# Ledger of designs, part 30: VH-VL binders against Large ribosomal subunit protein uL6 (rpl6)

Target 1, 180 residues: Large ribosomal subunit protein uL6 (rpl6), of Picrophilus torridus (q6l1b1)
Amino acid sequence: MIKWTEQAEIKLPDDVQATMENNELKIKGKLGEASRIFRDNYVKAYIEGSSVKIATSKNNKYTKGIVGTWYSETKLLIEGVTKGFEYHMKIDFTHFPMRVSVRGDKLIVENFLGEKSPRSAKIVDGCKVSVKGDRITINGIDKRKIGETAANIERATYIRHFDARVFQDGIFLLKGEVNE
Below, E stands for the ipSAE of ESMFold2; O stands for the ipSAE of OpenDDE; V2 stands for 0.75 times the mean of E and O plus 0.25 times the DockQ between their complexes.

## First folded at step 16 (VH-VL; framework fv_refanezumab)

Design J5 (from I4 with heavy chain S100T S105T; at its last look DockQ between E and O 0.44; V2 from the best seeds 0.00; counts 0 for: pae E 4.0 > 2)
Fold by ESMFold2, look of step 16:
Structure J5 (fold): chain C 180 residues (1-180), chain A 121 residues (1-121), chain B 112 residues (1-112)
Amino acid sequence: as target 1 above (180 residues)
Amino acid sequence: QVQLVQSGSELKKPGASVKVSCKASGYTFTDWAMNWVRQAPGQGLEWMGWINTYTGDPYYAQDFTGRFVFSLDTSVSTAYLQISSLKAEDTAVYYCARDTPGEYTDAFDYWGQGTLVTVSS
Amino acid sequence: DIVMTQSPDSLAVSLGERATINCKSSQSVLWSDDNKNYLAWYQQKPGQPPKLLIYWASTRESGVPDRFSGSGSGTDFTLTISSLQAEDVAVYYCQQYYDFYTFGQGTKLEIK
């Protein structure tokens, strides 16, 4: 008889619903649903009452690391579906006002350094991008995807034909923030 | 009753490859990791690494991060060790060894009988 | 990783006498949360796989004669055979299982 010892507990807030099936934790909240597969020889995650619990059948540095990782991933799932993740970017130019818009799955930048051809950045599925004034806001449930979208936008204004020390125009990430 | 049965001995030339099997029975194969241990003739035991039987993800000890590949077939409760580009120094007995489900020892309580791999010209 | 060093490399002991094998780890294998030493001892006879003798430093595996005992804590451990018998001729290995696994180099036990 294998003995499982509880190592961590994540209490679910009242506004989420959680299920565990085939080692997949699904968390549903007001912003949507997210999931992760939690499977290991020595570590299991399960739902008991209103908590996600993580237990081990063997204690060592390996299992301690997995417990920590699964704890953090569960908290991110909950945060994503309840508050979401939000990144802010700034449109910065000196002489050529950029016109920035969202078209489908792309962010379009017109008049970057006076260029006639627009630049574009892929908006990763699951991210919502809005443009207001000189600010871009990226929202999503998955922190990794909003980060990738922000990186795509930064790269879209990479200066290839001008000395970047002379022209500092671009779209740049401000620190990430979470929606209230 | 827990049992680990390994494939038979192998005689190989340098540069060849070998695949050793370890078939488990008498317990739930995915409950515990499977370890591989090497013992050269007249030498001590050397832990090579293990494979996570739930995920199939291997971990290799430092000296075994190159030519050694651990794999699984969970449908037949079998772990595999493949050694490529064989060298004379790979001549050894190779053991599979189970961690400790149900007994709470966390040591290697059940071992395969060992597979002798001989590499010579 | 954690290095395990046994002493002596070999020893010869008369039948009926006490045999003592030492094992040192390069760092503590005592897990503070459960207060257990993650150390095992194995016996290996020629042509056989190793056999688990002792785990948790001092707990005998089922079927192991009570003349085998383990002691020590932290970094210093001892396997003792209180009255050596002919069938005890083997190589003995310590093993840590705190951070993956490491074996000592082995100690060959012979009849003097």
Scores: ipSAE 0.304, ipTM 0.674, lowest interface PAE 4.0, mean pLDDT 88
Fold by OpenDDE, look of step 16:
Structure J5 (fold): chain C 180 residues (1-180), chain A 121 residues (1-121), chain B 112 residues (1-112)
Amino acid sequence: as target 1 above (180 residues)
Amino acid sequence: QVQLVQSGSELKKPGASVKVSCKASGYTFTDWAMNWVRQAPGQGLEWMGWINTYTGDPYYAQDFTGRFVFSLDTSVSTAYLQISSLKAEDTAVYYCARDTPGEYTDAFDYWGQGTLVTVSS
Amino acid sequence: DIVMTQSPDSLAVSLGERATINCKSSQSVLWSDDNKNYLAWYQQKPGQPPKLLIYWASTRESGVPDRFSGSGSGTDFTLTISSLQAEDVAVYYCQQYYDFYTFGQGTKLEIK
């Protein structure tokens, strides 16, 4: 028998439900459902009453680190499904006006640096991307997925064959915030 | 019964690489972390680190970063230690040892028989 | 990192006599949450892997003779062999598993 000692507790809001299946914590709120896999030899997360609890079988730097991470991640899951997240990006071009549009699960960038072939970035499932003028907005309930989408957009508009000092074209992350 | 069986002795030249295996049996492999311990000839025991068999994530002790790689093949309940860019000072017996994640025997209750790695020009 | 220091480095004891090995940790290995000392003792004979003797500072592993006992708490620990037998000739190591793992330098026990 393994002895587990509770190290952290996250109380769930009244309008939030939590389930644990196969080491995956699922948090459901008014905006939807988000999840995270919490699996480890020495650390476990579980639901007791209206709280998510984290327990450890050892007391060392490793387990302390994991507990902190899982605690933060759980808080983000709750915040995501109750308030949501919004990231803002800016489209910058100098000589070649780029055209940015959403098509399905991709953000399409045309005429980037005058390129004939369009560039594309994968929009991660659960994220909603909108383009207005020189601004891109990414909305969703999973902060990691939003971050990944933003990263995909930045990577898609990365300059490899031109002098970045001369050509500062691209799409850049400005701000990430929690919706109120 | 619980058993840890390691691969045979290795003779290598400096700069070469070696991969030691540790096959576990008699228990659920993914429930117990696997540790690696080094013992130079006539010297004491040195903990090298562990691999989390549940997540697959390795943790290396401070003196064993860089050239040392822990890995798993869970399908055959085997842990691996790879040492690259071998040096003469790497000459030692390497042990795998089971680590319980919980109560009772948090210490190393089962050990492999050890694998001698000799690095000589 | 927690440093483990054993004393003495070597010990010669007559058959049937008491052998005592000490181990000190640079930090306490007592966990307040479960009030257990995360300290183990191992026996290693030539050409063999270490064998677990004692864990939780004072609990004998299954199959370990009653003549072996562990005591201590916090930072000071002792392994005692009440009546030394010929088969007890070996190197003994203490180990903390409170914060990762570290071994003492070992104590060589011989027959006087």
Scores: ipSAE 0.506, ipTM 0.804, lowest interface PAE 1.4, mean pLDDT 93
ESMFold2 (binder alone), look of step 16: mean pLDDT 92; pTM 0.938

Design J6 (from I4 with heavy chain E103W Y104E; at its last look DockQ between E and O 0.66; V2 from the best seeds 0.00; counts 0 for: pae E 7.0 > 2)
Fold by OpenDDE, look of step 16:
Structure J6 (fold): chain C 180 residues (1-180), chain A 121 residues (1-121), chain B 112 residues (1-112)
Amino acid sequence: as target 1 above (180 residues)
Amino acid sequence: QVQLVQSGSELKKPGASVKVSCKASGYTFTDWAMNWVRQAPGQGLEWMGWINTYTGDPYYAQDFTGRFVFSLDTSVSTAYLQISSLKAEDTAVYYCARDSPGWESDAFDYWGQGTLVTVSS
Amino acid sequence: DIVMTQSPDSLAVSLGERATINCKSSQSVLWSDDNKNYLAWYQQKPGQPPKLLIYWASTRESGVPDRFSGSGSGTDFTLTISSLQAEDVAVYYCQQYYDFYTFGQGTKLEIK
């Protein structure tokens, strides 16, 4: 039998519920439910009472790193479902006024550098994107999904065929914050 | 008793591919990582990387990225090493080795018998 | 990557005499959290896979004769065979497992 030693503990707030199924930690709060898969040879996460605990079967630099990561990720899950996250992006154009709009699960960018075909970025499930003037706001309870959405938007407006020194058009991440 | 049994010797031409197997027995395969070690003729031991037998996630040492692929078949407690686009310099004995179980050891306590891969035109 | 360097590359020792092999790491393999040296020694005979002899720098693996001992800390380590036997002819490797894994280049031990 493998000897597991507890290495970390995250206490759950009173209004937060946690479940572990198939190595997936699910955290539910007032804003919704977020999850993360925690699986490894030597590290496991489990729920005991009102706490998420992390244990290891080995003691080395590798497992120490994983424990730290899972600890941080669990904290982010709790923060996401209780407070939520908000990212801010800025739309920049010089010669060609781009039109940015949300359509379904995509952010559509028209007239980028005068292009006839619109560009699009996938909005990850669970993220809400709004466009007001030259600002884009991404809201959600999963920080990773918000980050991925922001990355998709930046990637969609990346310039390949023009001199970036001359054409500074694009959509750029300004700030990411926790909602209060 | 713990045993690691590897597949037989291979003779391949340059540009071909080879897949070496390592079957584990005597312990729970998915509880401990499996390592791969290369040894060229008359040369020393080179750690190639390891595969997490629980998640299936491989880690490759810097010199063993690209053409080397670690994989698993957990249903038969077997780890695989695939080498593509074989070169003469890939001629070596390849070992699988288990991480020592438990809290107090990370060394390789059990090894396969080794698989000779010869690459010759 | 941590580089492991053994010395000498080859060694000839008379039967019954002491054999000493040194291993140096480019970085310390002593972990402050548990105060252990993440260093192992292996023995490899011709046509065979390596065999674990010592781990944690000084702990003998089960079944390893008492004549084998490991010492050292930080970056300098030593494998000692107090009284060389005929069956000890082999190549010996040190290994760090502090940051993933790397082996020394090996030391060939022969009978003088």
Scores: ipSAE 0.546, ipTM 0.821, lowest interface PAE 1.3, mean pLDDT 94
Fold by ESMFold2, look of step 16:
Structure J6 (fold): chain C 180 residues (1-180), chain A 121 residues (1-121), chain B 112 residues (1-112)
Amino acid sequence: as target 1 above (180 residues)
Amino acid sequence: QVQLVQSGSELKKPGASVKVSCKASGYTFTDWAMNWVRQAPGQGLEWMGWINTYTGDPYYAQDFTGRFVFSLDTSVSTAYLQISSLKAEDTAVYYCARDSPGWESDAFDYWGQGTLVTVSS
Amino acid sequence: DIVMTQSPDSLAVSLGERATINCKSSQSVLWSDDNKNYLAWYQQKPGQPPKLLIYWASTRESGVPDRFSGSGSGTDFTLTISSLQAEDVAVYYCQQYYDFYTFGQGTKLEIK
């Protein structure tokens, strides 16, 4: 019937445990657990011995791209549960000093452009957010969830009635580029 | 055993919408992507794009972004093509076609019978 | 995008004679990892959907008569019908499946 050909292998470190159920790869390490759903018509991931293996039933540019993506995502899961990830954001304003705090599962932004009603952003479960000065740090073991939390925070300060001459205020992700 | 059965011919006026169905049987629907191919009268085959039957994520070829929407109902093993704001130039036969497994071929091994959509004033 | 160009656009051949249809891709469809050409040929008779004839450039689909053969590699491909039969009147399409899918414009085959 369908013939599957191995295309990639990720060897699991001794300090992680991996399971695969219903196309969900779950990796457990010292910092916790993270998972990804690996589902496609022509690409599958499975555990064999001490490795995660990725196979295809069809080889073309599309499936090769998926193999590469799943390879990278598996490595990120392992890195996340062993070392963790950290994102940095900057609170930027010109006239209205923002007050930013964490309350429960939300980041609260007060005095954005002088507004009396606070804005909020959901902190995705599994992420830890801290605020120091004009900087926000997002920590977690799942890089995708950290990214989603960062996007929520950026979106919370989106200016709907924009005047470029007056307001460029917001909270922005720092990408590691020189001086912004 | 494997069969793709499409909905019947449609006669529409410009500006209307149409939804073509493609019901699959004889195999596990979510194991194989579904393609849509257009053929205007007297013209050649145009690949419109495909839909990932696992995720429901469509991919549209460059000329088919906008008015063309692919969707699924996996509970009845059916793929759909919806065309909105119909134009006379949308008059064509629309085919669904299944991707083949690599060990047999990577081409389209099974095709629906085609659905003629005619758009005229 | 990989553009597929067929020649000729139409062809008239006497019964029992050889018909040759060419297909050229704008870039190689030979995958170096498996050394296969990601090219297929389809036959479409009037009022019918296309039918797969040949895949991997030269492999006949099950049930396809021996008179159909495919050849070529990389960018240049040929479909040959060694002895034309009346039932072979159709439009023939090449298709690449290396990077998604594109079809050639088709070649109409008729009997002289």
Scores: ipSAE 0.076, ipTM 0.619, lowest interface PAE 7.0, mean pLDDT 87
ESMFold2 (binder alone), look of step 16: mean pLDDT 92; pTM 0.946

Design J7 (from J1 with heavy chain E103Y Y104E; at its last look DockQ between E and O 0.59; V2 from the best seeds 0.49)
Fold by ESMFold2, look of step 18:
Structure J7 (fold): chain C 180 residues (1-180), chain A 121 residues (1-121), chain B 112 residues (1-112)
Amino acid sequence: as target 1 above (180 residues)
Amino acid sequence: QVQLVQSGSELKKPGASVKVSCKASGYTFTDWAMNWVRQAPGQGLEWMGWINTYTGDPTYAQGFTGRFVFSLDTSVSTAYLQISSLKAEDTAVYYCARDSPGYESDAFDYWGQGTLVTVSS
Amino acid sequence: DIVMTQSPDSLAVSLGERATINCKSSQSVLWSDDNKNYLAWYQQKPGQPPKLLIYWASTRESGVPDRFSGSGSGTDFTLTISSLQAEDVAVYYCQQYYDFYTFGQGTKLEIK
């Protein structure tokens, strides 16, 4: 019988439910459900009690790297479904009031610097964008995807035909998870 | 009894492709990764990389990230090495090899018999 | 990559005499967590695949005669054949398995 040696443990918080089926770790929290498949010849993950545990049958730099990666991925799954990842953006204009709305998988910006054609930014799948007043909130389980959505929005409102020192209109990131 | 049986020798022209097989028996194929080792005539052993037999994901050693492709057919417990755009320098014996982690040794205690690939004009 | 360097490249040893082969790694292959040296020795005879002789630097594989022994730690390792026999004519390779795998360049052993 193959000997498996425990290498890491991630304690599950009280506010999540976790299952492991066919090497797929599924974690359910208040913001939704997320999963990751953990398969390797020499590394396995499993649920024991209130923990996700990671064990190896072989100890070397490769398996140590996999243990570290799976440890981090499990922590991100938990954070994503419990707290989520959230970015805040601010709508700034001086003369031309922007009208910003969400339509399907796009954020639409009308009247940017008086332009007649609306601008749009792709909302990456898995992100939820809301607009209230002069603020935009981007939420999601995947930190990289909300960052990409924020970048799309910033890029949609960059200024090409006005001196930016005179017209500083745009939509700007206030920094990810940080409160105002 | 663990056994690794490789396909027969190949004689190829430059620019052609070759696919070497390594059929495993006597163990659960997906429990251990499969390694490929090259040995040019009169030269030493050179680890080419391995393939995770559970996921099918290959890892290539430095210098083997281009024309060399590892693959699997788990339904017949077989690993493959494909070399494209063959060059004379690819002339070598190619071995598959496996370790025994979780029992005793993490070194390569099981080897195929080797497959000679000769590339000549 | 951890580079493995063997010395000598070849040697000739009389029957019944001691043969020694050295192997040096560019980095330590001693894993502090389990205190093992991730170092193996292989024997390869003409037309055959390599055969594992020694693993964990000093542990003999099953069926390997007692005249084969391995020693060393960290970066410096030695394979010793205490009383050379005719069947020991081969090329010998060291290998690290600490960070993926790297073989030494080989040492050809002959009888003279």
Scores: ipSAE 0.573, ipTM 0.828, lowest interface PAE 1.6, mean pLDDT 89
Fold by OpenDDE, fold request of step 19:
Structure J7 (fold): chain C 180 residues (1-180), chain A 121 residues (1-121), chain B 112 residues (1-112)
Amino acid sequence: as target 1 above (180 residues)
Amino acid sequence: QVQLVQSGSELKKPGASVKVSCKASGYTFTDWAMNWVRQAPGQGLEWMGWINTYTGDPTYAQGFTGRFVFSLDTSVSTAYLQISSLKAEDTAVYYCARDSPGYESDAFDYWGQGTLVTVSS
Amino acid sequence: DIVMTQSPDSLAVSLGERATINCKSSQSVLWSDDNKNYLAWYQQKPGQPPKLLIYWASTRESGVPDRFSGSGSGTDFTLTISSLQAEDVAVYYCQQYYDFYTFGQGTKLEIK
């Protein structure tokens, strides 16, 4: 029988509920529900009382890293469902004014470097994207999904086959913050 | 008792693919990662990487990326090593090895009997 | 990557005599969190898989004769067979498991 040793504990705030199902931690708060799959040979997460606990069957650099990651991720889940996250991106263009708009689950970028065909980036479910002037904001309760959306936007506006020293157009991540 | 049983020897031509199996018994398969080790004829042991038997996530050592694929069938407690685009230099005995249980160590306490893969034109 | 270097590459020892194999790591395999050396020794006989002898640098695996001992810390380790037996003829490998896994090149031990 494997001996599991508790390595970390995250206390849940009031009005935050946690459930564990099939190694998926679900955190529910006023802003919604976020989840993360926590599965590993030597690390497990579980709920005990009003806390999320992380235990290991081994003690090494590998498990230490995972414990740290899961700890942080759990805190982010809690923060997401209680406060939410907002990422800020900047639209930069020089000679070709690009038009950026949200259409459904996509961010559409027109006239990128004068291109006739619009570029598009997938907005991940749970994320809300807004465009104001040269700024894009991504809101949501799951930081990973927000990050993925931001990455999609950056990827969609990546310049290929041009000298990056000359052409610096694109949409770039500025900062991510927790909503107050 | 813990036992790792590997598939039989293989003879392949260059460019072909091979899939070596390692069936585990005597313990809960998903509790411990499975390692793969290569040993060319007359040479030393080379750690190829491991697969997380719970998540299925593989980690490959340097030099064992691309053509080498770790996979699982947890329903039969079996780990697999697939080598594609085989080369003559892939001729070796391949071992699966279990990580030591618990907090005792991360050393390989149990090994498969090895599978000889011979690549010859 | 941590490189493990054994010495000598081959060793011939008379029956009943002491055999000593050294292993050096390119960096310390002593983890500060638990103060353990992530170093193992294996024995491999022809046609057989390796057999774990020593782990944590100095702890014998179950069933391993007490004539086998491991010592050392940090970057320098030694496997000692106090009184060589005929069945000890094999190739011996050190292994670090501090950062992933790497083996020494092996030491072939023969009877003189």
Scores: ipSAE 0.644, ipTM 0.863, lowest interface PAE 1.0, mean pLDDT 94
ESMFold2, look of step 16: ipSAE 0.197; ipTM 0.662
ESMFold2 (binder alone), look of step 16: mean pLDDT 92; pTM 0.944
OpenDDE, look of step 16: ipSAE 0.593; ipTM 0.837
ESMFold2 (binder alone), look of step 18: mean pLDDT 92; pTM 0.944
OpenDDE, look of step 18: ipSAE 0.637; ipTM 0.861
ESMFold2, fold request of step 19: ipSAE 0.486, 0.498, 0.478; ipTM 0.778, 0.777, 0.741
ESMFold2 (binder alone), fold request of step 19: mean pLDDT 92, 92, 92; pTM 0.944, 0.942, 0.942
OpenDDE, fold request of step 19: ipSAE 0.643, 0.622; ipTM 0.864, 0.853
ESMFold2, look of step 21: ipSAE 0.544; ipTM 0.813
ESMFold2 (binder alone), look of step 21: mean pLDDT 92; pTM 0.943
OpenDDE, look of step 21: ipSAE 0.376; ipTM 0.758

## First folded at step 18 (VH-VL; framework fv_refanezumab)

Design K1 (from J7 with light chain F100W; at its last fold request DockQ between E and O 0.58; V2 from the best seeds 0.59)
Fold by OpenDDE, look of step 18:
Structure K1 (fold): chain C 180 residues (1-180), chain A 121 residues (1-121), chain B 112 residues (1-112)
Amino acid sequence: as target 1 above (180 residues)
Amino acid sequence: QVQLVQSGSELKKPGASVKVSCKASGYTFTDWAMNWVRQAPGQGLEWMGWINTYTGDPTYAQGFTGRFVFSLDTSVSTAYLQISSLKAEDTAVYYCARDSPGYESDAFDYWGQGTLVTVSS
Amino acid sequence: DIVMTQSPDSLAVSLGERATINCKSSQSVLWSDDNKNYLAWYQQKPGQPPKLLIYWASTRESGVPDRFSGSGSGTDFTLTISSLQAEDVAVYYCQQYYDWYTFGQGTKLEIK
């Protein structure tokens, strides 16, 4: 029989529910539900009482790293479903005025560097993107999905054939924050 | 008792592919990681990487990326090493080795008997 | 990557005499969290897979004769066979498992 040793504990807020099914931790709060797959040879997460616990069957740098990661991820899940996250991005153009809009699950960028064909970035499911002036906001309860959406937007406006020193056009991440 | 039994010797031509198997018994296969170690003729041991037998995630050591692929069939408690685009320098005995269980150690406590892969024109 | 260097490359020792093999790591394999040395020794005879002898630098694996002992800490380690037996003829490898895994180049032990 494998000896599991508890390494970390995350207490759940009163208004948060947690379930563990098929190595997937699901956290449910007032804003919705978020989840993460937690499985490993030597590390397991489980729910005991009103806490998420992390245990290991080995003690080494590898398992220590995993425990730390899962601990942080669990906290982020809780924050996401209770408070939500908001990322802020800025639209910058120098010579060609960009038109940025949300259409369905895509952020559309028109007239980027004077291009005739619009550029597009995939909005990850669960993220809400809004454009106001030169600012873009990404809201959601899953920080990973928000980050991925922001990354997609940055990649979509990446300059490949122009000198970045001359053309400082693009959409850039400014900050990410937890909502109050 | 714990046993790791590997597939038989292979003779391949350069450019070909080979797949070595390592069947585990005597313990729960998915509880402990599996390592692969290479030993060229008359040379020392080289750790190639390991595979998380629970998640299926492989980790490759430096120099063993690209042509080397670790995989699993957990239904038969077997780990696989596939080498593509074989080269003469791939001629070696390949070992699977179990991670020591529990908090006792991370050393390799059980080894397969080894599989000789010969690459020759 | 941590580099493991053994010395000597080959060693001839008379039966009943002490054999000493050294292993040096390029960086410490002592982990501060548990104060253990992540160092193992293996014995490999011709045509056989390696056999685990010592782990945590000084702990004998089950079934390993008392004449085998490991010592050292940090970056310098030693495998000692107090009284060499005929069946001890083999190649010996040190291994660090502090940061993934790395083997020494091996030491061939023969009877003088």
Scores: ipSAE 0.689, ipTM 0.886, lowest interface PAE 0.8, mean pLDDT 94
Fold by ESMFold2, fold request of step 19:
Structure K1 (fold): chain C 180 residues (1-180), chain A 121 residues (1-121), chain B 112 residues (1-112)
Amino acid sequence: as target 1 above (180 residues)
Amino acid sequence: QVQLVQSGSELKKPGASVKVSCKASGYTFTDWAMNWVRQAPGQGLEWMGWINTYTGDPTYAQGFTGRFVFSLDTSVSTAYLQISSLKAEDTAVYYCARDSPGYESDAFDYWGQGTLVTVSS
Amino acid sequence: DIVMTQSPDSLAVSLGERATINCKSSQSVLWSDDNKNYLAWYQQKPGQPPKLLIYWASTRESGVPDRFSGSGSGTDFTLTISSLQAEDVAVYYCQQYYDWYTFGQGTKLEIK
C-alpha cells in the first residue's frame, strides 16, 4: 500500500515490445532484445498500456536523479533495438603499419610498434566489428557492450610505462559518431 | 509490529574493529533504505549515511567515507555497520533508523535501541 | 550540505508554561513541486533513541500529544510545547530531509 507518484513516462514506439519482470525491463525490436534492471527502494519502473512509467514513493534529489537515469536508459534501450549504435575508431601509426583483423570473438593487431607477437582485444558478445582501411566500426544494440568493446580495443595498444611524447601509435575512439 | 533490534554494547581497544547489527522485522526489508546515526556522549545526532536495501549500495555522509562500512544480509533482514581502526573518538551510541515515505511519515519514524561502542585502552 | 542551527542551546521552562525552540536552515527546505517543508522534529530522552514528533514542519506524528506543534516555512521553523509536562524534559532536534539528512545541534529542555 505504498503510495507511488508518477514522475516520468516514456511512450513505446509501435515497433517495439516491452516486458517488466522482477525489476528487469526488456525491450524487443527489429534489431533484437536489450534489457536493464531497475531496482531501488524509492523508485520503480513499470509498463502501463503503451508506456514505460517511472514512479517514486519519496521525492528528493536522490530519487530525482534515479528517475532521470532510468528515463535515459529506457530511451537508449529503445534506440538500440530500433536503430542500433555505431562507434568508429581510428588506426594510427608512424613507422610500423598495423595490420588489424577480426578472428572469431577477437580483434587482432599485428606489427604494433614492430612487435612480432600480435595483440588482441575481446569483442563483447552482441557486437559486430569490421575493419576497413584505417577505420574500425563497432555495431550493436547495447551501448554498454559497444563501449566495452571499444575500450578493449584501445587497451590492446596500451603500453604501460611508455613516454607519450615518443609513442603515439594506437587505436583510438572517434568522438560523437552514431548511426545516422 | 515494526522493530529494529540492534546488537549489544561493545568495549574495544584503539585499533580494533567492531561490527554492529540491526535486525529488522515487521515489514518488507527492501521497501526502505536503512540509515545509520551516530551520537557521541553528550553530543547531538549525526547522520552517517544509508544503505539501499534493494541493491546493497551504501552512501556515506561527509566525514564517514573511510573507516565506516555499511553492509547487508537480506536473507535475515539485517543491516551492519563495521568500524575499523577504532579511535577513542568513535566512542558513541550508533543507531539504525528507517523512514516510511509513501506509507507513513517521510522522516525517521523507526529507530533501533542503539548500540554503545566504547573505545578505550 | 544544509546546515541546521537551533536556538537556544538550552532552556528552562516552568511546568505548565510554553516552551519555544527555533531551528534555522542554511537554505530553504521548501520543495516547490509539492509545497512542503522537508523538516522534522525529534524528542530524545536520556538513554533512549530519538522519537519523531513532527514532520513536514507541522504534521504531528501518530501518538504525539497535541501540546506539541510545529510551524514555520522555508528557512525558519519553530517547535512549541503549549503546556510543559514533566515528561517533556528531553533534548529536541530539528532535521532537514530535503537534501540528504542533517540534524540541528539539539536544544536541551529542563524544568525550571
Scores: ipSAE 0.562, ipTM 0.814, lowest interface PAE 1.7, mean pLDDT 89
ESMFold2, look of step 18: ipSAE 0.498; ipTM 0.787
ESMFold2 (binder alone), look of step 18: mean pLDDT 92; pTM 0.944
ESMFold2, fold request of step 19: ipSAE 0.419, 0.269; ipTM 0.742, 0.666
ESMFold2 (binder alone), fold request of step 19: mean pLDDT 92, 92, 92; pTM 0.943, 0.944, 0.944
OpenDDE, fold request of step 19: ipSAE 0.615, 0.590, 0.585; ipTM 0.851, 0.836, 0.833

